# Designs tried in a protein design chat: VH-VL binders against q9rc53r339to534. Part 7

Target 1, 196 residues: q9rc53r339to534
Amino acid sequence: AQTHEFSNKLNTISGFLQLGKIDEAVDFIQKERKIQQEWIHFFIERVNDPTVSAVLLGKISQAQELGIDVDIDPSSQLLTPLQERQQELLVTMIGNLLENAFDALLASGIENKKIYISFTDMGDDFIFEVEDNGPGIPPQLMESIFEEGFSTKEGTHRGFGLALVKKAVHELGGAIFLEEGELGGACFVLTIPKHE

## First folded at step 2 (VH-VL)

Design s09 (framework fv_spartalizumab)
Fold by ESMFold2-Fast, scan of step 2:
Structure s09 (fold): chain C 196 residues (1-196), chain A 121 residues (1-121), chain B 113 residues (1-113)
Amino acid sequence: as target 1 above (196 residues)
Amino acid sequence: EVQLVQSGAEVKKPGESLRISCKGSGYTFTSYHMHWVRQATGQGLEWMGNINPSGGKTNFDEKFKNRVTITADKSTSTAYMELSSLRSEDTAVYYCARETYRYSSGYFDYWGQGTTVTVSS
Amino acid sequence: EIVLTQSPATLSLSPGERATLSCKSSQSVLWSSNNKNYLTWYQQKPGQAPRLLIYWASTRESGVPSRFSGSGSGTDFTFTISSLEAEDAATYYCQQYFSTPLTFGQGTKVEIK
């Protein structure tokens, strides 16, 4: 039920942004969540795809409710038009990567939970990065986290979502990387070619 | 055919800054991390740091954090290493090296030819 | 940081002889759960960049002759050239990628008589 309501709210926000109804989108978001107006203006200026903007704003709102601090690299941009299939799969991948970070942070017991997001389309690829300050991924789990049906000992289906991300990114001819980040936790980087 | 081509030799005075380039070809530049390794005269190999060209994220050895900068230009498939406040101890051959994708495994399958840097008064 | 110590400093051998090089780590570079050793070997000839020969302690890089091999686990590693050729005169370095900062051994120089 709540998943259906959330999806409907994202569609409403996407609709307002697509129609250029910025004030209506801001009002809708602020009434439901305590989203800063500056973030809305950031996305309008730097992200041309209304659906991607809506999903990111929704996830940031969710993070705030969970007590997670989200920071976006100020140089981030996504201005190149996305093909319909790229958009569908990118939205799915963004959702799963952020949910994975939420789960890791909530299970960690850390007091100051942080997520860092960066994205760019300046080169030959669309690039999307999610980094957290949680416990990270142990080397012995690095192969298994992308396997279908993997789950954590704590009952969180961390690797299951990552299996979906791996499948989606490979369908687009791209790649997913586990990198060393500055926050000390997991750092996932997606690369998606602009042309298949 | 993968190739890494570095800029030419440099002669610098103490206190100056150094900038070396490393141009990748024959592969997708954004799919592999680029590392910088130096070798001082009569010494072994010393890791300086790396960059993920896709996101621009960098990591450094603690001893270089305050004076090294690594950047990448995706449009030209070129990585850059800048080292400031040069001293005579910075006299070395500087290499760029490509890391394979394997969870940031840290081993290098291709190396640039090296750039000789001499720091003298 | 992990310190790698190579021995001997120099080996002087004739063509056809076996060369055995040692690399010892101050800490284990074996990850117990995946049973992999995060250790590589490189060859460097004078005036040239290093060349990857062995990774994961014992896996030979594509195009590397079969006379080169690696073995060992945890803290003690061996690199072997089964039958030396004149072109094998070089300095050989081990490197660990178990933790940052990435570190190299001091090198073993192999000279052909």
Scores: ipSAE 0.000, ipTM 0.435, lowest interface PAE 17.3, mean pLDDT 81

Design s10 (framework fv_spartalizumab)
Fold by ESMFold2-Fast, scan of step 2:
Structure s10 (fold): chain C 196 residues (1-196), chain A 122 residues (1-122), chain B 113 residues (1-113)
Amino acid sequence: as target 1 above (196 residues)
Amino acid sequence: EVQLVQSGAEVKKPGESLRISCKGSGYSFTDYYMHWVRQATGQGLEWMGNIYPYSGGTNFDEKFKNRVTITADKSTSTAYMELSSLRSEDTAVYYCARGVYGSKWSYPFDYWGQGTTVTVSS
Amino acid sequence: EIVLTQSPATLSLSPGERATLSCKSSQSVLHSSNNKNYLTWYQQKPGQAPRLLIYYASTRESGVPSRFSGSGSGTDFTFTISSLEAEDAATYYCQQYYTYPFTFGQGTKVEIK
């Protein structure tokens, strides 16, 4: 799908944040009326990487348009500077995990769609978690979902989003874990070492 | 079913080198750390090092750094531990063990090989 | 390097009694980012490889009987067998996976009278 206008908006927001023009970034986002002020404030104070902030804010906006409620753990932070390759792969992984959650929720027919996000860099690793309240992953498919070409939602779509996430996290020396979530759906946890 | 199968017992002389294999099956070999742990007769467990098979990255206890080499062959799902310049104090049972997939933040040793008995004659 | 000290060295009890084992760490193994203690307990019977019982100090591994439990935080940890059975005769080891090198305690041998 065509995303020129959306990409331009994210670039503008990222640019304002990189230049330290926080008030301008907030004003720009408010005029869109698609992202809550509370999340903008959170990202300004808790996330030092403008590109990661822009991607997450964009995904929150997309979730809002799709009728999906997004909660972010209030203790989340990402203050440690990312190396260029870590940033590039992390935004790719975040994008794929959230798109996977969106697809699962939209296909589920659940009326109260929820996604929970948590991230931290307080330890030796960057840790990023995405949980949904969708149907979850059957235990027998847990390994298969990371294989290239695996069909999502039992034949609804074919893709390699999760395979790409696994490849990306392995390139960074990290790991991806699939757990049963408290929300009743899938819970993906990424761990990425800060030091190579 | 997850299994770790190690090579058979070895008898060595001081100064020789040791090579032990550990073949994983029933899981994605490159998604887990493979650790090596030894236990001398009547003693406790001692961590030697590990490898992440996907990248080949290794970590070692400083006590073994100059003598130990850990490698992995993705095509056969097999990890190897080589220990050089053997001494009588290296007489022990050597275990391989994997980290746990699905653990949120860490790698407990959930599956262990059966152990390889190594005797270094004085 | 983190040093783990276990006590007692040996514990001799009758079936049905409570076994309490201690593991003390030379520094905290509590990870601030997720508030979890990176402390594990293993059971080892003679001639066998160790078996995982408890991780994150208090979480039981799948299939482990409820009589086994772990508690503690930071530097002081306890492993308890609420009602000892004959099959529980073994050496129990604590292990930290907070930082490299990973280290084990010296073990507590539990014997059945």
Scores: ipSAE 0.000, ipTM 0.442, lowest interface PAE 15.9, mean pLDDT 80

Design t01 (framework fv_trastuzumab)
Fold by ESMFold2-Fast, scan of step 2:
Parts: structure tokens; C-alpha cells; sequence
Structure t01 (fold): chain C 196 residues (1-196), chain A 119 residues (1-119), chain B 107 residues (1-107)
């Protein structure tokens, strides 16, 4: 399925970056995804983990294909080396948070779909934030969205994906918070301690 | 030298509006969050709002949400706080302050500007 | 909202004394606590961030520590210029809430 094709492309990009073949990674992404060169150079400079870079670049490309505008806070960085378990679960959490934002925006019928991403490792934690301009989460549902099997009429995968994120972040000793988004939608903040 | 300079404070009647300005210099304005923090006379500190200037991402305290709007003009290195529907309890010295992204401790503060809301 | 409860509200101490101020978070906030010093008529000054990191230019007599959701600011040997009000603040999530403040009066 398309999922397998997408994973193969991410593996190729990850492989080039991991081997230090930056020009080859750039060429592959530009040809396959039409991603701006600025995105690639941003990730090379600001994210030291090739797998995390590949996932984020892949998700930005996916958003572009879905007609979703993605902005990343230009001060974002992830330079602290990730432990294997942290990397594996962070990749899973990033994927689920962004898929939830995609699903919410696509289900909403909003004309100008936007996602804002930010991340940092300057403190004791890795912090990852995703904000959308969708309809947001009704206050009465804020606790329920983290329950396994939960779903709403507004979003297809919010309950399932968020339950997985909550489980993963708690396994790393971190936390996930839902804040009210100022873009008019939901804002999820993920924190993961650098040292478990 | 990092500097933040507030202006625009004054006396206003309840229900009125004011716009505060925070002029930044000595650092790359677009790389830092800008916050507004207020302090009522003789009272403690209350965080009001933040903005990331180049991305436009904003957050507000519940007490001001829907009444105050934070914005930034990166070409002028200036952040603004538009205050509408002002109430007596909004009377305070308003400070702007900067923070690193992801580490929202505020390392440099302006001198403050006084806003008095009274009839 | 995360509540920061600061104690004591005020204290009196002599030059050279060891002073401790405590702050308790209503929930887990990792190490995301900052400490500020404010002198009368002036803006706050950052002393400590991320619970224990000393801000550049701040004297080494200031230190911060964490135990669970309890945070402590310590001044190891109080100086005359340390007469001020001190505030803790959680910088973990919005709204970034402050403690009520502790006034340090030098005898």
C-alpha cells in the first residue's frame, strides 16, 4: 500500500543522511517530494538524528500533498543524541501527532489548513509541539481523547493515536499536554526527559 | 547589549483600549519568544501572553483571552499588545521580556510601562 | 493551570546568613522552574532556570535545587544587595505561573 511506499522513501532518505550523503538525500527529496531546499538545510543543521529528520521531512511532504501548510519554528533544534528507545518512540509519537492533525484538518473542511511545529532540547527534556488551525477539542472531550478506542465525529484517529502517544511518552517518563491553540485549533505539547 | 523598551501605557477608562509596544534591540528578534508579564501595584507577577515573532505562534492567559492580542513586526523588531475591553483589574505595570524557544525562562526584561484603568 | 505555592511570604536575615526559599508545584513539571529577583521599582532579573542552572552573570552564592515537585532557591551567604523580593515560576507549560513571592529583608 501507500504506507509501504512512503516507508521505503523515508528509509532511503534516512540511509543517505545516516551515511553522510547529504547531496544525494537532497536530490532524492527534491525529485520525489518537491520539498524546498530550505527545509533540507534546516534539518541538516538543526536535527542531528537522521531518522527523526527523515520522518519530519516525510510528514512535511505528506502535508504538502494533502494541501496543508506547515510552518516550523526556525529556532527549533534537536541536537542532543537520542538513545535508541527514545528515538524509536519519538518517531512513533511524531507520526501519530501529525497524522491526528492531518485527520482533524481534512475532516473539518477548513479551506486554509495550517500546522505549526516546534521542538527543542535546550532544557532537561526533549519538547515537541504540534498546533493546528482546525476545530480544536471540545473541553468535555479533553480527557477522553487519550483513552484507547476513543473516537469522535470530528476526527477519525485522534483517540487511537493519542492513546498510543500517551503510552509511549509515559514509558519514557515524559508527559503529553493538550493546550488551546491560538491558530484556532488544538495544540499538543510532548515532553521527554533526556535522561530516563 | 540586549534591550527591550516598552511604551504606550497610560490612563484609560473601563471598556477602553490601549496598544503597548515593545521595541527590541541587540539580538536576533525573530529567534526568541517575546512575553508580556504584568504586575498590579503592590502585587506579584502574572504572565499575560507570548509570541514567536517569525512564526506568529501565540499563547494567552485565560484572564485576557479574547480581549488582548499579541503581535509582532519583525521588520521593526517590535512586539505589540493590543488591549481591548479593559477592566479595573487590568491596572498594572506591563513588562515585555524575552525567552529562548523551549526554555521559557525570561532572561531579559524591559523597564515596564504603567497602565491604569479607572473612571 | 499549574499552581506554584511559595514559602515563606517574607523573612528577615543578616548579612552572611544562609537563606532558603521554597516553591511547590501542584503537579509534575520536571525541572522547569525559574527564579527571579525583583528590587523595588525595577523589572525582575533571572537568577536560575531549569531548576538548577545559574544564569550568566549571576553570583555563585545563588543556587537552585529540585526534589520531586518541590524547588528551593538558596543564597549561601546573604549580601546587602540581595534585599529584594524573589519569585519562582514554572516554565513548563502555558500559562507560565509565578509563585506569590518572598520578601527578603536584611536586618
Amino acid sequence: as target 1 above (196 residues)
Amino acid sequence: EVQLVESGGGLVQPGGSLRLSCAASGFTFSSYYIHWVRQAPGKGLEWVARIYPSGGSTRYADSVKGRFTISADTSKNTAYLQMNSLRAEDTAVYYCARSYYGLYAMDYWGQGTLVTVSS
Amino acid sequence: DIQMTQSPSSLSASVGDRVTITCRASQSISSYVAWYQQKPGKAPKLLIYAASSLQSGVPSRFSGSRSGTDFTLTISSLQPEDFATYYCQQHYSTPYTFGQGTKVEIK
Scores: ipSAE 0.000, ipTM 0.463, lowest interface PAE 15.4, mean pLDDT 81

Design t02 (framework fv_trastuzumab)
Fold by ESMFold2-Fast, scan of step 2:
Structure t02 (fold): chain C 196 residues (1-196), chain A 119 residues (1-119), chain B 107 residues (1-107)
Amino acid sequence: as target 1 above (196 residues)
Amino acid sequence: EVQLVESGGGLVQPGGSLRLSCAASGFTFSDYYIHWVRQAPGKGLEWVARISPSGGYTRYADSVKGRFTISADTSKNTAYLQMNSLRAEDTAVYYCARGYSYWGYFDYWGQGTLVTVSS
Amino acid sequence: DIQMTQSPSSLSASVGDRVTITCRASQDISRYVAWYQQKPGKAPKLLIYSASSLYSGVPSRFSGSRSGTDFTLTISSLQPEDFATYYCQQSYSYPLTFGQGTKVEIK
């Protein structure tokens, strides 16, 4: 049910953007969860692909519903046209990285939940970063987190997202890895070649 | 167009210090990892250090850890390598190079600046 | 640290020859290898990244491949401008490490 409702909201937002109804998309999103209007304008201006834009906006909305603060690097952009398969897999990877961050933060029980997002396409790669302020990844688990079915969060399903991301990025000739972040939690960096 | 221009190399005695600069143009360096890679005369390439796009995270080769410090000045679009307690084995051409990801490949390099450590 | 071992250290070839250079990682590094070309007195230039991806603007005669921990750079038909030293580099884990280089000399 929740998944169907979320998909319906994304379809509505995507539909408005595809029709060039930017003001209507902004109004719809603003009403749903008090998303800052400057974020909506940011995504519309800085992300040329309407589907990627809709997914990011939908995930930001979902984070706010969950009591998670989202901060986006103001230099972020994805202006390069995506091939159909790149778009499909990038949407899947973004969704799974953000869902994993949500799950980690909600399971952590910390009071001030925060996610930092950064993305760029200025060079030969698409680069996407997601960082949270949760408990991070213990060093002994770093190699196993990308295995299908891995989880330490009271359910094996929680591990499928990272395995799926690794599979998707491999298909595109890219990489996913852990990086040191500023927030003290997990920091995942995704790189995808533009011209593979 | 993308350019990296290095400066600050020279002759220095063992135990001395030098600061190398890497001026970037044609891109915002805070969107990329910036690395230093060196090459001793007639030898191969050795990775030295890197700084993350945010400037908050640095990494160093064991051979230079505690002696070298990498930093960046976003207002000048310039990265620096402060080299202290220099040794004869630090003699090399020092390149700054642009990398994309944590695992890094280097798509643009500066022309290099020669550091000679001798008495 | 991950050790990258190149072979041969040098080779002699003629224009039009097919040239292969091999690099072996001391452990599984997946596909995370790049190849560079360096001419005397110049900075290295990126040729290949992620084992087999051709960098923008690099001639199609250059190609890379992977078999386990063995990586190969191939030049299908050597040109005069290809006489240089070639380096492999792993990008899997810090510290980043390079092979010792392969000098391709005119025969």
Scores: ipSAE 0.005, ipTM 0.456, lowest interface PAE 15.1, mean pLDDT 80

Design t03 (framework fv_trastuzumab)
Fold by ESMFold2-Fast, scan of step 2:
Structure t03 (fold): chain C 196 residues (1-196), chain A 120 residues (1-120), chain B 107 residues (1-107)
Amino acid sequence: as target 1 above (196 residues)
Amino acid sequence: EVQLVESGGGLVQPGGSLRLSCAASGFTFSSYAIHWVRQAPGKGLEWVARIYSSGGYTRYADSVKGRFTISADTSKNTAYLQMNSLRAEDTAVYYCAREYYRSGYAFDYWGQGTLVTVSS
Amino acid sequence: DIQMTQSPSSLSASVGDRVTITCRASQSVSSYVAWYQQKPGKAPKLLIYAASYLQSGVPSRFSGSRSGTDFTLTISSLQPEDFATYYCQQYWSYPLTFGQGTKVEIK
């Protein structure tokens, strides 16, 4: 109950109440409750790893507090058990990719900030996709985003960059690449083999 | 497996009252919103009211505010619509519908509907 | 209130035709739009939720798309059982509102 984002939520609710907008305050609270309930139910059924679920729920909550709309593809699943090292590196990569998307969207000045998340383990690989509707990656920077030291943005609490994500995914025998997305921003796709 | 069954419709005079029931089965509705949606003969769909049974939070269309009261009995998995001061314009088939998280909070199941006729 | 303007009001098409129904929101509703099918004397049935997601059990010939505040329901190859009235609905903001309906008649 003592975080800046939590305080901002309370200020929003307090603002509605002070203006006599009781219905708006109730709707705000109910939408937040519904989103939390939906995410909890989704993760109970479709994500078997508690650590991955915790990281994703935490990042979704953070996005909501930042005014970012998060959409998860309803076909997403992660039911195959993760090996300890796969889990450790996957949560690190997920955290870094989502924080990079947050930073890009907050810096963009775009009013309707959106992130699309998709993941699957139905094939031979774990696939994790993060797309935003920010300005995308300028062509002149596409080579440098994977170089060590490029990601120095404020708010990245672990100091990890896309270079670390690339190294981590390569350690697992996978790959990271930039796709053409439908939202118009950056679209990063991770692939990690399920079996050796 | 999931079902919503309405009851309580009928013929009533202007100014009269009716109570509609929506019996839910195949799920525990305490974590989900139940809505009432009506459809006048030959016309389109009109949202009427919503309840979150766990919190008792209710919301109403302006056309029914002050006259209709939505409630729920979680022990019976049943939602109610108490309709007072009925008018001819309230004549419609009344559906209850479930707001469901797995279907993006859209109305994934609807009852069969119950006809309310307000006429002298 | 958010108005959902649906067009056309009715259409007649032959079996096998591609049918497109459109719905325009008077303000932003994000992707919180659903499409319902209603056959005469029956309750509505959910076809599409969150603008573009197909409800389980619904044939793949149905699809939904979004462009800003414009939403489209497409039936790629109309079948006899698709005779019905179709409604869009926004569930972003209260009061929840429906389009006026599009009646699809098979010739």
Scores: ipSAE 0.000, ipTM 0.439, lowest interface PAE 19.2, mean pLDDT 80

Design t04 (framework fv_trastuzumab)
Fold by ESMFold2-Fast, scan of step 2:
Structure t04 (fold): chain C 196 residues (1-196), chain A 119 residues (1-119), chain B 107 residues (1-107)
Amino acid sequence: as target 1 above (196 residues)
Amino acid sequence: EVQLVESGGGLVQPGGSLRLSCAASGFTFSRYWIHWVRQAPGKGLEWVARISYSGGSTRYADSVKGRFTISADTSKNTAYLQMNSLRAEDTAVYYCARGLYYPSGFDYWGQGTLVTVSS
Amino acid sequence: DIQMTQSPSSLSASVGDRVTITCRASQSISTYVAWYQQKPGKAPKLLIYAASTLQSGVPSRFSGSRSGTDFTLTISSLQPEDFATYYCQQGYSSPWTFGQGTKVEIK
């Protein structure tokens, strides 16, 4: 339930970025959550959408607080302008995929928790990838993790939230791939067409 | 352009074996599940087998389990269906098709290859 | 196994008619249903996936809907090129299963 505090910080960061106040955004992040300056620089240069940048920076900060190491593929970029609905749904998908990874890693008891993020728009699609080094998705759950209403009781673990990702991908005419990543855990790849 | 091309069909006697190939081009083979679907002359579609993106997970229809083996060679972008102990009821056009975890429809199919099991 | 019961097995229709084909799953399968069109001697062509999403390049007269475990393919105004056999398919769990098919014939 950190939703109000997190949303307020995210809104502040997004506001600074929208106004072109990059130094103020960096200062705010460093004071509040101590994100490394090289990541802030990377996002400002490589992600053209301030809202997407703010969401990713916020999630990275949250991961650090949870003791999760985040690594971003250095070739990542999102420079193509997003349509309003694409932006709204992409931030929803990013949020839910990263929360899914956080929940899996925290439940795993693994000491060395890792998430790998990659994104690109160099082709016909926006592509966004999240990998973790958790236990992966049990084969018996693969068919049900995207079902509407799939969740566990509060206090056991969070639900996967993947039903929201499925709805967003469906609306945007995109696709979801489940891959075997190098980290050995779950690997989700989203594709969203640039032009509808 | 996405293409799937089947080969290896033919006439075989009951108890014989055939290996079908599905050559893929125009997409990243390892990102998709590959399915085999068959259709007996004048009949409907029957799913036979699938292999996952990395080739590590396979599933079979009960009618072929223990007789057919699906495999993939990602370096050649080719999936295979090894068919052993063939029966008259295995006579069908065999299609390969690509799929995703989601959405779960088969968006591209090969042209099909005819397998006839007869003496 | 999940059974897909498709109806009718055949129907006769004229150009301009509204055609409805139904498919019933033996259990809950969410939206994991696709619809295919097959012409004689050809491979099936994907029309609709995720129960109601139109595949790229498919005419807008085709639509899909879901009500519980009942799935419907509708052709709002039948065209000459639409005379074919149609199949539903569930992709919810192994084994993937198809309906028996519906042949749409010229009246």
Scores: ipSAE 0.014, ipTM 0.562, lowest interface PAE 6.8, mean pLDDT 82

Design t05 (framework fv_trastuzumab)
Fold by ESMFold2-Fast, scan of step 2:
Structure t05 (fold): chain C 196 residues (1-196), chain A 120 residues (1-120), chain B 107 residues (1-107)
Amino acid sequence: as target 1 above (196 residues)
Amino acid sequence: EVQLVESGGGLVQPGGSLRLSCAASGFTFSTYGIHWVRQAPGKGLEWVARISPYGGSTRYADSVKGRFTISADTSKNTAYLQMNSLRAEDTAVYYCARSPYFGSWYFDVWGQGTLVTVSS
Amino acid sequence: DIQMTQSPSSLSASVGDRVTITCRASQSIGSYVAWYQQKPGKAPKLLIYDASSLQSGVPSRFSGSRSGTDFTLTISSLQPEDFATYYCQQSYKTPYTFGQGTKVEIK
């Protein structure tokens, strides 16, 4: 029930944002205090794409239900308009990276589960980063984690996974790689070049 | 348990209007793309319209742009297709279908369809 | 729009036969192709997605493959319940176009 109410409010806010009615979206949030207002306000100001905003808010909600704490770097922004294909693939990649982080954290048995998200479009690329405080990627699995079929060994992924993320980012002329992070778990960095 | 059920089909005159409903059960429908796909009698499948997860965006086939509107009511777990200015060539079985992921828009669950006949 | 051309339009086969249906995209679409089975009076059923991934619950005799813009659905040993119409669909971008269908009928 609560999930349906939250999703309905997200649809209303997304609708206002899609129509360029930022003031109406802000007014709605100020009146309807049954949702986490700091997140919605952040996305209204920092993310111009309503679909990306809706997906990220949905993933934050899912993380909270799973007992996972999510932090987004306050300097994050996605203000450059996305082409239709860039939007579709970025949303798919965000979904897959966050689902992988959720699964790793839930399997880890760690008490204080945390995900850190950062994104920027201030340079020549769209950059998206997801880091968790789970056990990280064992060296033996580094190569295989991006191979087709690996992420679907668990029924929850339904055929999508890191292999699809790699294919999607390469279709957009970008790259995905593992980086050292501050939290000690897996840290995936995604880069997608901007196009006119 | 996961199910989509269409309703609202029927006989309508050319130039008339009709609204189709798609009731979802067994899953949180707002997290999936919802589509309408039609099939004229004895013919193949034609994609008509979609609404993306969370109601973020809508897309339409050129044959229905300006005449059809897809929408969703997440509180009722129901999607709608408002069809205006109907033509004889809109006669078809209309299926509601869901897509599980962005970027690869395939349809893993389909309703049983509802027949729309546009005839005088 | 991306056009999906299926061949053949129909074929006659016997139980135990190997059946191959081909679909060609009018432009590059990566591996974004799905295959559906439709029986008379019924809704379509997903068989294969992303060119080669088998949908849960679909028998292993069904398989999909890709070569450039050519996509193939193979039924390794046709069963009585497999007589149906098959459709390919590009899942790449709007409008999500279908092939014209291939009717697999009894010899």
Scores: ipSAE 0.000, ipTM 0.469, lowest interface PAE 15.7, mean pLDDT 81

Design t06 (framework fv_trastuzumab)
Fold by ESMFold2-Fast, scan of step 2:
Structure t06 (fold): chain C 196 residues (1-196), chain A 123 residues (1-123), chain B 107 residues (1-107)
Amino acid sequence: as target 1 above (196 residues)
Amino acid sequence: EVQLVESGGGLVQPGGSLRLSCAASGFTFSSYWIHWVRQAPGKGLEWVARIYPSGSYTRYADSVKGRFTISADTSKNTAYLQMNSLRAEDTAVYYCARHYTYSYGTPYYFDYWGQGTLVTVSS
Amino acid sequence: DIQMTQSPSSLSASVGDRVTITCRASQSISSYVAWYQQKPGKAPKLLIYGASSLQSGVPSRFSGSRSGTDFTLTISSLQPEDFATYYCQQYSSYPRTFGQGTKVEIK
C-alpha cells in the first residue's frame, strides 16, 4: 500500500511534466517533506518505471527515519521498459534487500550507518546492487543465508527475505551474489536478463 | 567447446600502453564473470581485474587501479584489458579466466583459463 | 589481503609416492580454496574446488582436505605426468590471492 501511494505521487509529478506544468510539479515535490527534491528529480530522469521509483523513494525515506545515510551511484539508470513480471519481482527483491540492510545496520549498533545503491541497464542485464557498512557476512554463512528458514541469533535478518529474493531472481533467469564491497559490510548484487 | 583466447601482448616501453583482448566461445558469455590473472616470468599468479559481462561491474587489484581498465563487448563475446602507464613490473603472461555467476552468493573458482598472452615492458 | 602461504616451494619424489602440498590462509575463508596444476608453458588447470571437491575429468589420485585455515592437496600415487607447479587460491574475498606455488619434480 505504501509503495502504491508513492507510485501515485510519482505519476502525479510525471503527469504535470507531460502537460508542461513545471511550476506545479516543482510545488508538488516541495510539499513532500520526507522526500528530497534532488531524489525525485534523479528518479524522474533516470528511472522510467514509476513503481520502481516509488519503492526506492519510499525505502530512502524509511532509511532516513531510521538514521541511515543512503547514497545512490549517480551513473545509475533503469530506462529499459520492464515486463510486468520483471517489475513485480524486482520491486519485491529491492524491498527485501533494503530491509535486510536496515536490519543488519540496526542490529550492529554502528553509529554512522550507510547504504550504497547502484543500478544499471546499459548491458544485457538489469543490475541492482545494495551495499551496507554493517558487520558483513562471515564466510561460513555465505551459502546458508539464502536458505529458507535461515536466521541469526541476533535477528540480523528474518530468515526468509533472502530466500525469497533467490526464488524471485531464479524465476527471471537471473542471479544474486554476494560481493565484498568498499563499505566493509554486505554487498548484494542482483542480475536479471532483459530478454529471456 | 569452451575456449578463451587472449591476444594483444607484445613488447612496449615503460610509460606505454597496450590493449589485451580475451575472445570467448563455446559458452554463454553473459553467464560468467571474466577475470585477468597475470604471471611474471618464473613467478606465481597474481589476480589483476574482473568484470561482469554486461560491463557494469568491475574491480581491480590495487597495483593496477587507475592505470588499467577492464571492459567487455557482449555482442562480440570479448573482454578487454586496457593497460596504460606500463611499468617494468607489469611484465607478465596475462591470462583471462572465467567464473560462473552463481545464484547463491557463493564465491566461485576459475574453471577455465585461456592460453595467455605475453606482455614485456622494457626499455 | 588474505595471504596464502604454500609449502614446500619445491619437492622431488619417486613414481608411486604419496605427495602432500600444504597451504595456510592468514584468516578464516571457510572452504573457498581451489587448487590448480600448471605445466611448463601452459595455462593453469583446475584440479580441486571448495577445498575438497574433485573437478570432473581429474584423476582420482588427487584429493583435497581442510583443517581450519590449513588446506592440503594430496597425490596418492605420483605419476610421470604429474610433473608441474601446483597453486592454491582463496576465492573468499577480493583481491583473489594465490599461494606462491609448489614445483613437483619426478625423480
Scores: ipSAE 0.066, ipTM 0.623, lowest interface PAE 5.9, mean pLDDT 83

